VH-VL binders against p0dw94. Designs and how they scored, part 33

Target 1, 243 residues: p0dw94
Amino acid sequence: PAGTPAGAGASAGIGSDTGSNASEDSDMFPTIVFGDTVIERKEYVAALKAQHGAARLYFRQTYGVDPAEDGWDKAHDGEVPCRWLASRAIDELRRRHAAYLIGVDLGQVADDSYASIVARMEAVNSGNAELKSDGGIVYGRTGFDIDSYLSYELSALKNAYTGDESNPGMSLSDDEVRRYYDEHDWTKDGVDGKTPLDEVRGNVKAQMRSERYDELVSQRAEAIDVTDLPWDALYRFTAGRLG
Short names: E, the ipSAE of ESMFold2; O, the ipSAE of OpenDDE; V2, 0.75 times the mean of E and O plus 0.25 times the DockQ between their complexes.

## First folded at step 9 (VH-VL; framework fv_ucenprubart)

Design v5 (at its last look DockQ between E and O 0.84; V2 from the best seeds 0.00; counts 0 for: pae E 3.9 > 2)
Fold by OpenDDE, look of step 9:
Structure v5 (fold): chain C 243 residues (1-243), chain A 119 residues (1-119), chain B 108 residues (1-108)
Amino acid sequence: as target 1 above (243 residues)
Amino acid sequence: QVQLVQSGAEVKKPGASVKVSCKASGYTFTSSYYMHWVRQAPGQGLEWMGLINPSKDSTWYAQKFQGRVTMTRDTSTSTVYMELSSLRSEDTAVYYCARGRLFSYFDYWGQGTLVTVSS
Amino acid sequence: EIVLTQSPDFQSVTPKEKVTITCQASQSIRKYLLWYQQKPDQSPKLLIKKASQSFSGVPSRFSGSGSGTDFTLTINSLEAEDAATYYCHQSDSLPPYTFGGGTKVEIK
């Protein structure tokens, strides 16, 4: 008896912007602004996609429901999946923009606009293509897409920030390092017990700096006021994309 | 009600250290709020010195005070400390603790602590 | 570091008159420009947040305006109790946070 292949449940993904209804959907995306920076539809949709799995997981874990099956607009104990997802997407965007704003403050990037990010990506891609054409060795990806570039650039910004002790919060006193070391476990593979501070001091500092940077980004993100966003319109847009 | 109560006035000699305390009450000490330190020399303006996250024990100092200032917290007593070393006459000022967030405003202030540095 | 320049340094004003204090930033402030009032022998008090939003309990005669690099604190109809030094402050960028030099307002 030939076992009927279990039908790959069509993961009702967030519809790709390529469908014919893209024009109607584009007209439905509200204007949302983080301070002086307009959030583009593409940014938001990408953020929705990125958080889609997390939303499903959250509702599954919290309420025992899968929004993809039960509906994204159905309320569970006052929480609506599409609204939750929209909120998470906005939070992700806030963090991203916050990181870029930190970069702006340091003069690493000109602004936090999506257009500028894309422009930098294109410049990098073009440069790499040229190098390759000239017989140069391009280390890494020959071409970034926007998501990969964002990841790359944000990492670069973080590394640049945390790599400079003159940046706010990156100068660490011996006392601070020691306190942090005492409060955390430092184990080395093959060594029983806590590794002496002198052997892990660099790692301790690196971790402290990383965490302080993340704290900075988080706080900056929180400072982006989203109370006045057109949330209802955003929810409608989001719901329309999940359906 | 939120209250920040600072330690009393100090008189120090040049080269000495001073440690000012700020006891917080009326809110969760290890919440999202930071404690800032701002000083004011006699007849002068306000100068930001730095901040501490009482929850994470992370500090952010103004470069001018880097190496001389140490901010610490005691969560058991809901108290933040600011220690300034290698005191100079120019360090004579009223020192304030102020509650705030990193990218926000100072909503509550301590009463101030006068530190006098004199020979 | 963002430098905040206040003007004027000092004003002597008759009661019920309008007071205007300016704060110029060395670079654009996105949102978090603040105004504080400090009376003699007192701690500073927050008046205005986000350039134009009054803090809780602040009289309506106090208002903030401005954007970018230029900001203004206005006191409509000065009262005797408004004798104080006013400071603009920014926490918009990375630390260090900075204050204006202050404007002392006295009552004639």
Scores: ipSAE 0.860, ipTM 0.937, lowest interface PAE 0.6, mean pLDDT 92
Fold by ESMFold2, look of step 9:
Structure v5 (fold): chain C 243 residues (1-243), chain A 119 residues (1-119), chain B 108 residues (1-108)
Amino acid sequence: as target 1 above (243 residues)
Amino acid sequence: QVQLVQSGAEVKKPGASVKVSCKASGYTFTSSYYMHWVRQAPGQGLEWMGLINPSKDSTWYAQKFQGRVTMTRDTSTSTVYMELSSLRSEDTAVYYCARGRLFSYFDYWGQGTLVTVSS
Amino acid sequence: EIVLTQSPDFQSVTPKEKVTITCQASQSIRKYLLWYQQKPDQSPKLLIKKASQSFSGVPSRFSGSGSGTDFTLTINSLEAEDAATYYCHQSDSLPPYTFGGGTKVEIK
């Protein structure tokens, strides 16, 4: 995912800005394209909200200031908080879109567009409503909002990838598993010494596969070229949405 | 600058194994760059064999070579190795190491190592 | 895996004439198609990335175009030093990475 930030979990508790202020902001939001995929204003705004706390923490730790109190437009040794936040939001979207592009490679989704994700969410919500009306059983959520659906679907994509040994990087040799086990701490409370590999083999393999998948996503995200984005327009839009 | 220097040519009999080395210099070996292996039979095209991440010691092999190829690295010498076992005459080729990230181009190539498999 | 089909396998071309090489992917690879040049006894060298972006130091007579499944490498006004084999290569999918079968270009 995006470096060591809070990851997708930070965005789950914050609803996407869908519909509110849409008419007020739509003329200012520039056209943003990742490869062939248009980035929608709503997904960008949601990424800003999700990264807001990370920006405040970064500037507090680095410069002793809080942008929410001291201003988002003030430079600190050449760094401007609203520009930092905009770049961070784009990087988080790169990582999410990269995960979806891996899903495209596996035939799990048609594309990485926000519109496609919303369409799948709406189909699931409609299907669940119909099943409930027919007296069937609906497991889990009866209706998703976009943030909960994104979290659900991203987890499903990762689980589908890591759960299939035929996927690139998911076939682990006994030697690789042993080396990984030897390099890491597998102690448990109440057990002297390192827990034997035979007792934790499944956990070791799952951790290795998770790390390899996250590396794939990171590499795919780096391949999404953002140098040609209308950064000045994006910075202006971002500044207009911050306190 | 970045250099990839491979071990010398080898002649092997069918059923043997070969281990080709690729020594890297001019960059941080345990970085986000992968080392790929690509071979080329005489008069034929390029064939991707697999890759290794030197920092994680993780490998991904092309399906055709699963079970016969092993890629390893030695971080103290900045060297990757490709071992191909159960050699057949069809494995006669020049074997290249090439540096690259995933989903990107190969920016530096080794000079190639000719492996000849003959009875 | 994604199959890349190059055409033609071989061209013999008079100096200064145009060379056109095509590469077709078995599924969309968007713009993530690369072109390599390989001269006799040499390692491949990158010419074009992202279908149409010339790599540093590549003569302007080389150009690439296309997206999706259909791609073209063009050499405007062939020079003697361009006699080589040209390979397409894709970078938009999970491993395994694949190459086209190659197109050998000779001076007539």
Scores: ipSAE 0.307, ipTM 0.677, lowest interface PAE 3.9, mean pLDDT 86
ESMFold2 (binder alone), look of step 9: mean pLDDT 91; pTM 0.907

Design v6 (at its last look DockQ between E and O 0.41; V2 from the best seeds 0.00; counts 0 for: pae E 15.1 > 2)
Fold by ESMFold2, look of step 9:
Structure v6 (fold): chain C 243 residues (1-243), chain A 119 residues (1-119), chain B 108 residues (1-108)
Amino acid sequence: as target 1 above (243 residues)
Amino acid sequence: QVQLVQSGAEVKKPGASVKVSCKASGYTFTSSYYMHWVRQAPGQGLEWMGLINPSKDSTWYAQKFQGRVTMTRDTSTSTVYMELSSLRSEDTAVYYCARGRLFSYFDYWGQGTLVTVSS
Amino acid sequence: EIVLTQSPDFQSVTPKEKVTITCQASQSIRSYLLWYQQKPDQSPKLLIKKASQSFSGVPSRFSGSGSGTDFTLTINSLEAEDAATYYCHQSDNLPPYTFGGGTKVEIK
């Protein structure tokens, strides 16, 4: 029930009558859908926080300004930092959801929804906590938070994909491997010049597969159409959280 | 208007190669759209052969055609090519190019190119 | 590889009657199923995307339904111009993309 967190005063009387760009509108998270999947407020807010530094770097390098110092709502040659950050956060969510959708296609996971991921994390955490209690070991940790669980699960999805040569893109011809080796730097301590292909063939293949998987994820993310999202409402929500 | 125009019919002997072209117009060729190749033998269904990303010149071939098919593009003419080598009589088919994103529908198709492989 | 199995292979239908074509996937493809129409000597034309969404310019008599592994294309009242072969297709999965075997619809 508390008052306004920004310290502008404890007035709760200024409501929706001020229109769609009112301060109260900034906390109303719009309905965002990627294909069949609802994007939750929590995952969007986490993406904003994760991309905050990238936004600051971009505006410093491009315009010589720091949005954290100069304001997130001020335009610089037509670009507004909070809108840039919002778009960046959506793009990062597209990539994450794309990786999960690839996993869905392979039967590795049921869906890409944030709620499903949280449920799996909570089930794992509950099982681990019960095991520790039954094993007689007292430990201060509670297991995964959502960020560590996402990192764990995304890594597992990628490793499962790239570790199976029958998956699309993971069967590499000798010619492709040699071409990739020739086009990249392969050094190893104690060897003059670049390391012979036969000594690093496994590493070359692993890097090729990793890059092909990342490209597949990026292309899958491009297929998530975000043109018709309620961008104005999302920008207002984002601006309200940045101050 | 998006349009995909393919090269004309070909008659080949077993063991030869064929190269079919597909010229794209009406959209940005080096965009997020891929060019897919799909063939159809007489009286039979559709068979996906592979795709090319014209932006990055990267390809993905169906396993059945790996080693026999090569897909290339020329960004200056907005044209993709599909070359099928070591032809057999079973490769007699109409070959289509089709535009689509990697995980999306094919919204535009070329008119098809009949390749006949006969002794 | 995801196998799409269409039924029936062939259907001869009285004009103005309802046509139902099914497509079964060997594993879930969620709602990422497409329907194409192909007339003799023509390229395929997209009818339905994402299982149930009509493509631009497609007559309202065409509709799609289903999710998971079981999908249906319906022609509510068959017109003479609808005599064609219909293919289901999945292309929202990882390659290879696959087509159903086709369903030829003729006017009785």
Scores: ipSAE 0.000, ipTM 0.417, lowest interface PAE 15.1, mean pLDDT 82
Fold by OpenDDE, look of step 9:
Structure v6 (fold): chain C 243 residues (1-243), chain A 119 residues (1-119), chain B 108 residues (1-108)
Amino acid sequence: as target 1 above (243 residues)
Amino acid sequence: QVQLVQSGAEVKKPGASVKVSCKASGYTFTSSYYMHWVRQAPGQGLEWMGLINPSKDSTWYAQKFQGRVTMTRDTSTSTVYMELSSLRSEDTAVYYCARGRLFSYFDYWGQGTLVTVSS
Amino acid sequence: EIVLTQSPDFQSVTPKEKVTITCQASQSIRSYLLWYQQKPDQSPKLLIKKASQSFSGVPSRFSGSGSGTDFTLTINSLEAEDAATYYCHQSDNLPPYTFGGGTKVEIK
């Protein structure tokens, strides 16, 4: 008896922007502004996609329900999955833009606009293509998509920030380093116990700087006021994208 | 109600150090709020000195004070300290602690601590 | 760092008159341009946040305006209790945070 292959449950994903209803969906996306920066529909949709799994997991863990099965617009103890997801997407965008704004402050990037990011990506891709055509060695990805480029560039911004001790919060006193070291476990492979500070000082500092940077980004993100966003319209848009 | 209470006035000689305290109350000390230090010389404007994250014990100092200023916190007493070393006559000022988030505003201020540096 | 230049340094004003104080930034401020009031022998108090939003408890006669590099604090009808030094402040960018030089307002 040939076992009927278990039907791959169609992961009710966020509908791709490629369908004919793109025009109607585009008309439904409200104007979202972070300070002086307009958030593009593509950015928001990408953020929704990125947070979609987290939303499902949250509701499964918290309420024992899967919004993909039970509905994204159904309230659970006052929480609505589509609204929760929308909020998470906005938070992700806030963090991203916050990181770029930090870069702007340092003169690393001109602005935090999506268009500028895309332009830089294209420039990098073009440069790499040219290099390759000239017989050069392109280290890494020959071509970035926007998500991979964002990841790359944000990492680069972080590394640049944390790599310069003159940047705010990146100067560490010996006392601070010592305190941090004392409060954390530092183990080295093959060494029993806590590794002496002198052997891990660089790592300690790097970790401290990384955490301080992340805090900085978080604080900057929080400073992006989203109270006046058209949330109702955003929720409707989000609900429409979740099917 | 949020309150920031600073230590009393200090008189110091040049080359000495001063440590000013700021005791916070009325909110969670290790919350998302930072403690900033701002000083004001007599008849002059306000000058930002630096900040401390009481939760993470991380500090950010203005470049002008780098190497001379140390900010610390005691979570058990909800107190922040600002120590300024190698005092000069130009360091004569009222020193304020102020609560605020990064990239935001100072919503509460201490009463100020006069530090006089005189020979 | 962002330099904030205030004008004027000093104003002597008759009660009920309008007071205007300007603050010019060396670079564009995105959101958090602030105005503080400091009375003699007192700590500064927040008046305006985000260039134009009044802080809680601030009288309606105080208003902030401006964007980019140019900002204004206005007192529509000066009261005797408004005798103080006013400071613009920015916390919008990375530290260091900076203040304007201050504008002292006295009552005639």
Scores: ipSAE 0.757, ipTM 0.884, lowest interface PAE 0.7, mean pLDDT 92
ESMFold2 (binder alone), look of step 9: mean pLDDT 91; pTM 0.915

## First folded at step 10 (VH-VL; framework fv_ucenprubart)

Design w1 (at its last look DockQ between E and O 0.60; V2 from the best seeds 0.00; counts 0 for: pae E 3.5 > 2)
Fold by ESMFold2, look of step 10:
Structure w1 (fold): chain C 243 residues (1-243), chain A 119 residues (1-119), chain B 108 residues (1-108)
Amino acid sequence: as target 1 above (243 residues)
Amino acid sequence: QVQLVQSGAEVKKPGASVKVSCKASGYTFTSSYYMHWVRQAPGQGLEWMGLINPSKDSTWYAQKFQGRVTMTRDTSTSTVYMELSSLRSEDTAVYYCARGRLFSYFDYWGQGTLVTVSS
Amino acid sequence: EIVLTQSPDFQSVTPKEKVTITCQASQSIRSYLLWYQQKPDQSPKLLIKKASQSFSGVPSRFSGSGSGTDFTLTINSLEAEDAATYYCHQSSSLPPYTFGGGTKVEIK
């Protein structure tokens, strides 16, 4: 879910300065902490990139403007595109870190830090490269980039959680399954009306587990308090990055 | 402003069931808040029993109560119910509803409902 | 489940003296420990969240500390109205959420 910026009110905009040099590493990136975990500049920038298209679509549909053409710092009915985008990026990171923190609770990973994820990715990539150089067969690309590794690992965490009935929320009573089945349409070819529950029970349970996991992640993300982040500094960094 | 009002005290015999209600007001009932149930036997500590998400009608029960507890809600009256079956003398307790999100504290509590199980 | 062990079960303390209550978790809960106060015939009330953050309206004489598995609630100068039972509680992990056994504090 998209969060409200922590700032009390609108402040003076970035202005027309396009000379900001964002090529310096972490010098301008503020310290951002989710609980005990420092958010790294690279993961924030990746989240901005992932949400960039959504920001352009939102402002086109809502206000008839494209921030890439009209500017990322101009307010539209109280909404500023670079601030909207920054908030979306933080929410994206909250959800990702939340999924990892659930994994920490289950002993699946040591922590939710970006550094530990990169280290695991690099270990896998090194192993694959060594296998290929020794004459082993590796089809496709030799290893992961960080985006593909995150997608892979997040899916693995979800599958591990939902595939184990002993995990909290994954033990479904017959009554719960029946009620969920009754609320949805379960049609198969050649049968008028709903397919009997016993023929689709596995699909019903899988869908229920997936939805419960997603809600668990959402709730864990909301428990990551971002109210006191240095939002003004983050907005300035974000505006400079979009130039 | 937020208020949780529970049903009155009950006396039950072993083997019976009890259904305690908790009526919520002062906030959006079908929001991101869950309703938790916590009980306290006389002279004893607090024990978490489970929770319900009123928005999605989904429940999570403590393993100790799995199979004996059922939590439901009625969105038209903003009310949550906790039903405990196969009552035993050790189920004698004050039962509280409490509002909270997952991974968070309980910010509002009901006044408690005394359930006495005696023969 | 995460077991919280409180100590002591009971304290009788002279007014204005310091009260110390400990809570030990069976596994790390990082900083996600809460302290509740319960007076006779009342519902519990939140005092401390995130191990050390005072909840709104809580007198400054109440403070919390600790992280990982070892936590402490301190009342630096006990007042008459502080006679109550105190519970630690954890909500940092997946359900079930758990409480300590409680510490009853009385005025000597």
Scores: ipSAE 0.350, ipTM 0.687, lowest interface PAE 3.5, mean pLDDT 86
Fold by OpenDDE, look of step 10:
Structure w1 (fold): chain C 243 residues (1-243), chain A 119 residues (1-119), chain B 108 residues (1-108)
Amino acid sequence: as target 1 above (243 residues)
Amino acid sequence: QVQLVQSGAEVKKPGASVKVSCKASGYTFTSSYYMHWVRQAPGQGLEWMGLINPSKDSTWYAQKFQGRVTMTRDTSTSTVYMELSSLRSEDTAVYYCARGRLFSYFDYWGQGTLVTVSS
Amino acid sequence: EIVLTQSPDFQSVTPKEKVTITCQASQSIRSYLLWYQQKPDQSPKLLIKKASQSFSGVPSRFSGSGSGTDFTLTINSLEAEDAATYYCHQSSSLPPYTFGGGTKVEIK
């Protein structure tokens, strides 16, 4: 008797942002502002999608439940999955905007608005399309989607920041480098034991700079006050988007 | 209660070095707070010198003090140190440690340490 | 580096009068314009955060306002204990952090 393959449980995804009927108050995206920057519905929804798996994993690991099966509005030891997810999405957005604000301070980008990011993406895509039409070689992706572009641009900003020793925190003394080296394990493929500092100094510095940058972003993100956000409305909106 | 207690007044000659200490208490020393150093020359305004992350032992110095200032921490004693070398008469000032997060405010200050540089 | 210019440098004011101190930034400050009070032989104390939010324990007579490049500290009714030097400070951007030149307020 051929065992009927267990039906792939439909992964309850985040509903599509079909802009249609503004009818029920529960579906209205509240006004969210990070300082002077308005958060767009699209970028919040994207952040929800990005954190959706992490939320499920968290509740599975912490409480042994899958919110997709058990419900996103069911409380577990005082934690509600949809609220947890919303909070994580906001945190992700805070980090993203913080990184861009650092870039703004350095004059790398004009502002941290979603519209500005999209405009830059479109400009890059248009430029690549034109280059291709002219017989030029476009290295890499011929066109970015917004998620890919965000990843690309954020990486570029980080690299630009960490690549300039004049930037705050990017100047490293030999003593700092040595201390950091001593406190961490440095292994090279095919070599037993800790690799000598002279062979990994560049990597050590790169890692130090990366960590300092990440901390900077984190601190900047924390400085974005979200206390006064319309959390209840945001939770309702989030719940409405979760199948 | 959060307290920052600094070392006592110092008198130094030009070209010497001075090391000022700031002992922190009343909070987790290796938390998200940074320790800043701000100085004030007699009758003058406040001047930011730099900061240290006590947790990560990372430092940021104002360009003016680059090469002359060194900030360090001892986590076992919850103490931050600021060393200024190649002292000049212009370095005569009250030096303050101040607690604060980045992109935020200084909520607690040390009592200040007078450093006098004289021939 | 953001330069903060305070005005005036000095004020001699009668008790119960209104005091206004301005701070102009060389570039737009997005979030954290701060005001500190420093009394003689004391460490600075935080008065106002985020341009307009009073810090804990600060008397209601102190208020901050402004946005962009122009900020104001107001003491609505000056008390004798308010004799001090006031500093604007910014931490909205990457270091270095900067202070205004200070405004000394004396009681007549």
Scores: ipSAE 0.673, ipTM 0.846, lowest interface PAE 0.7, mean pLDDT 91
ESMFold2 (binder alone), look of step 10: mean pLDDT 91; pTM 0.908

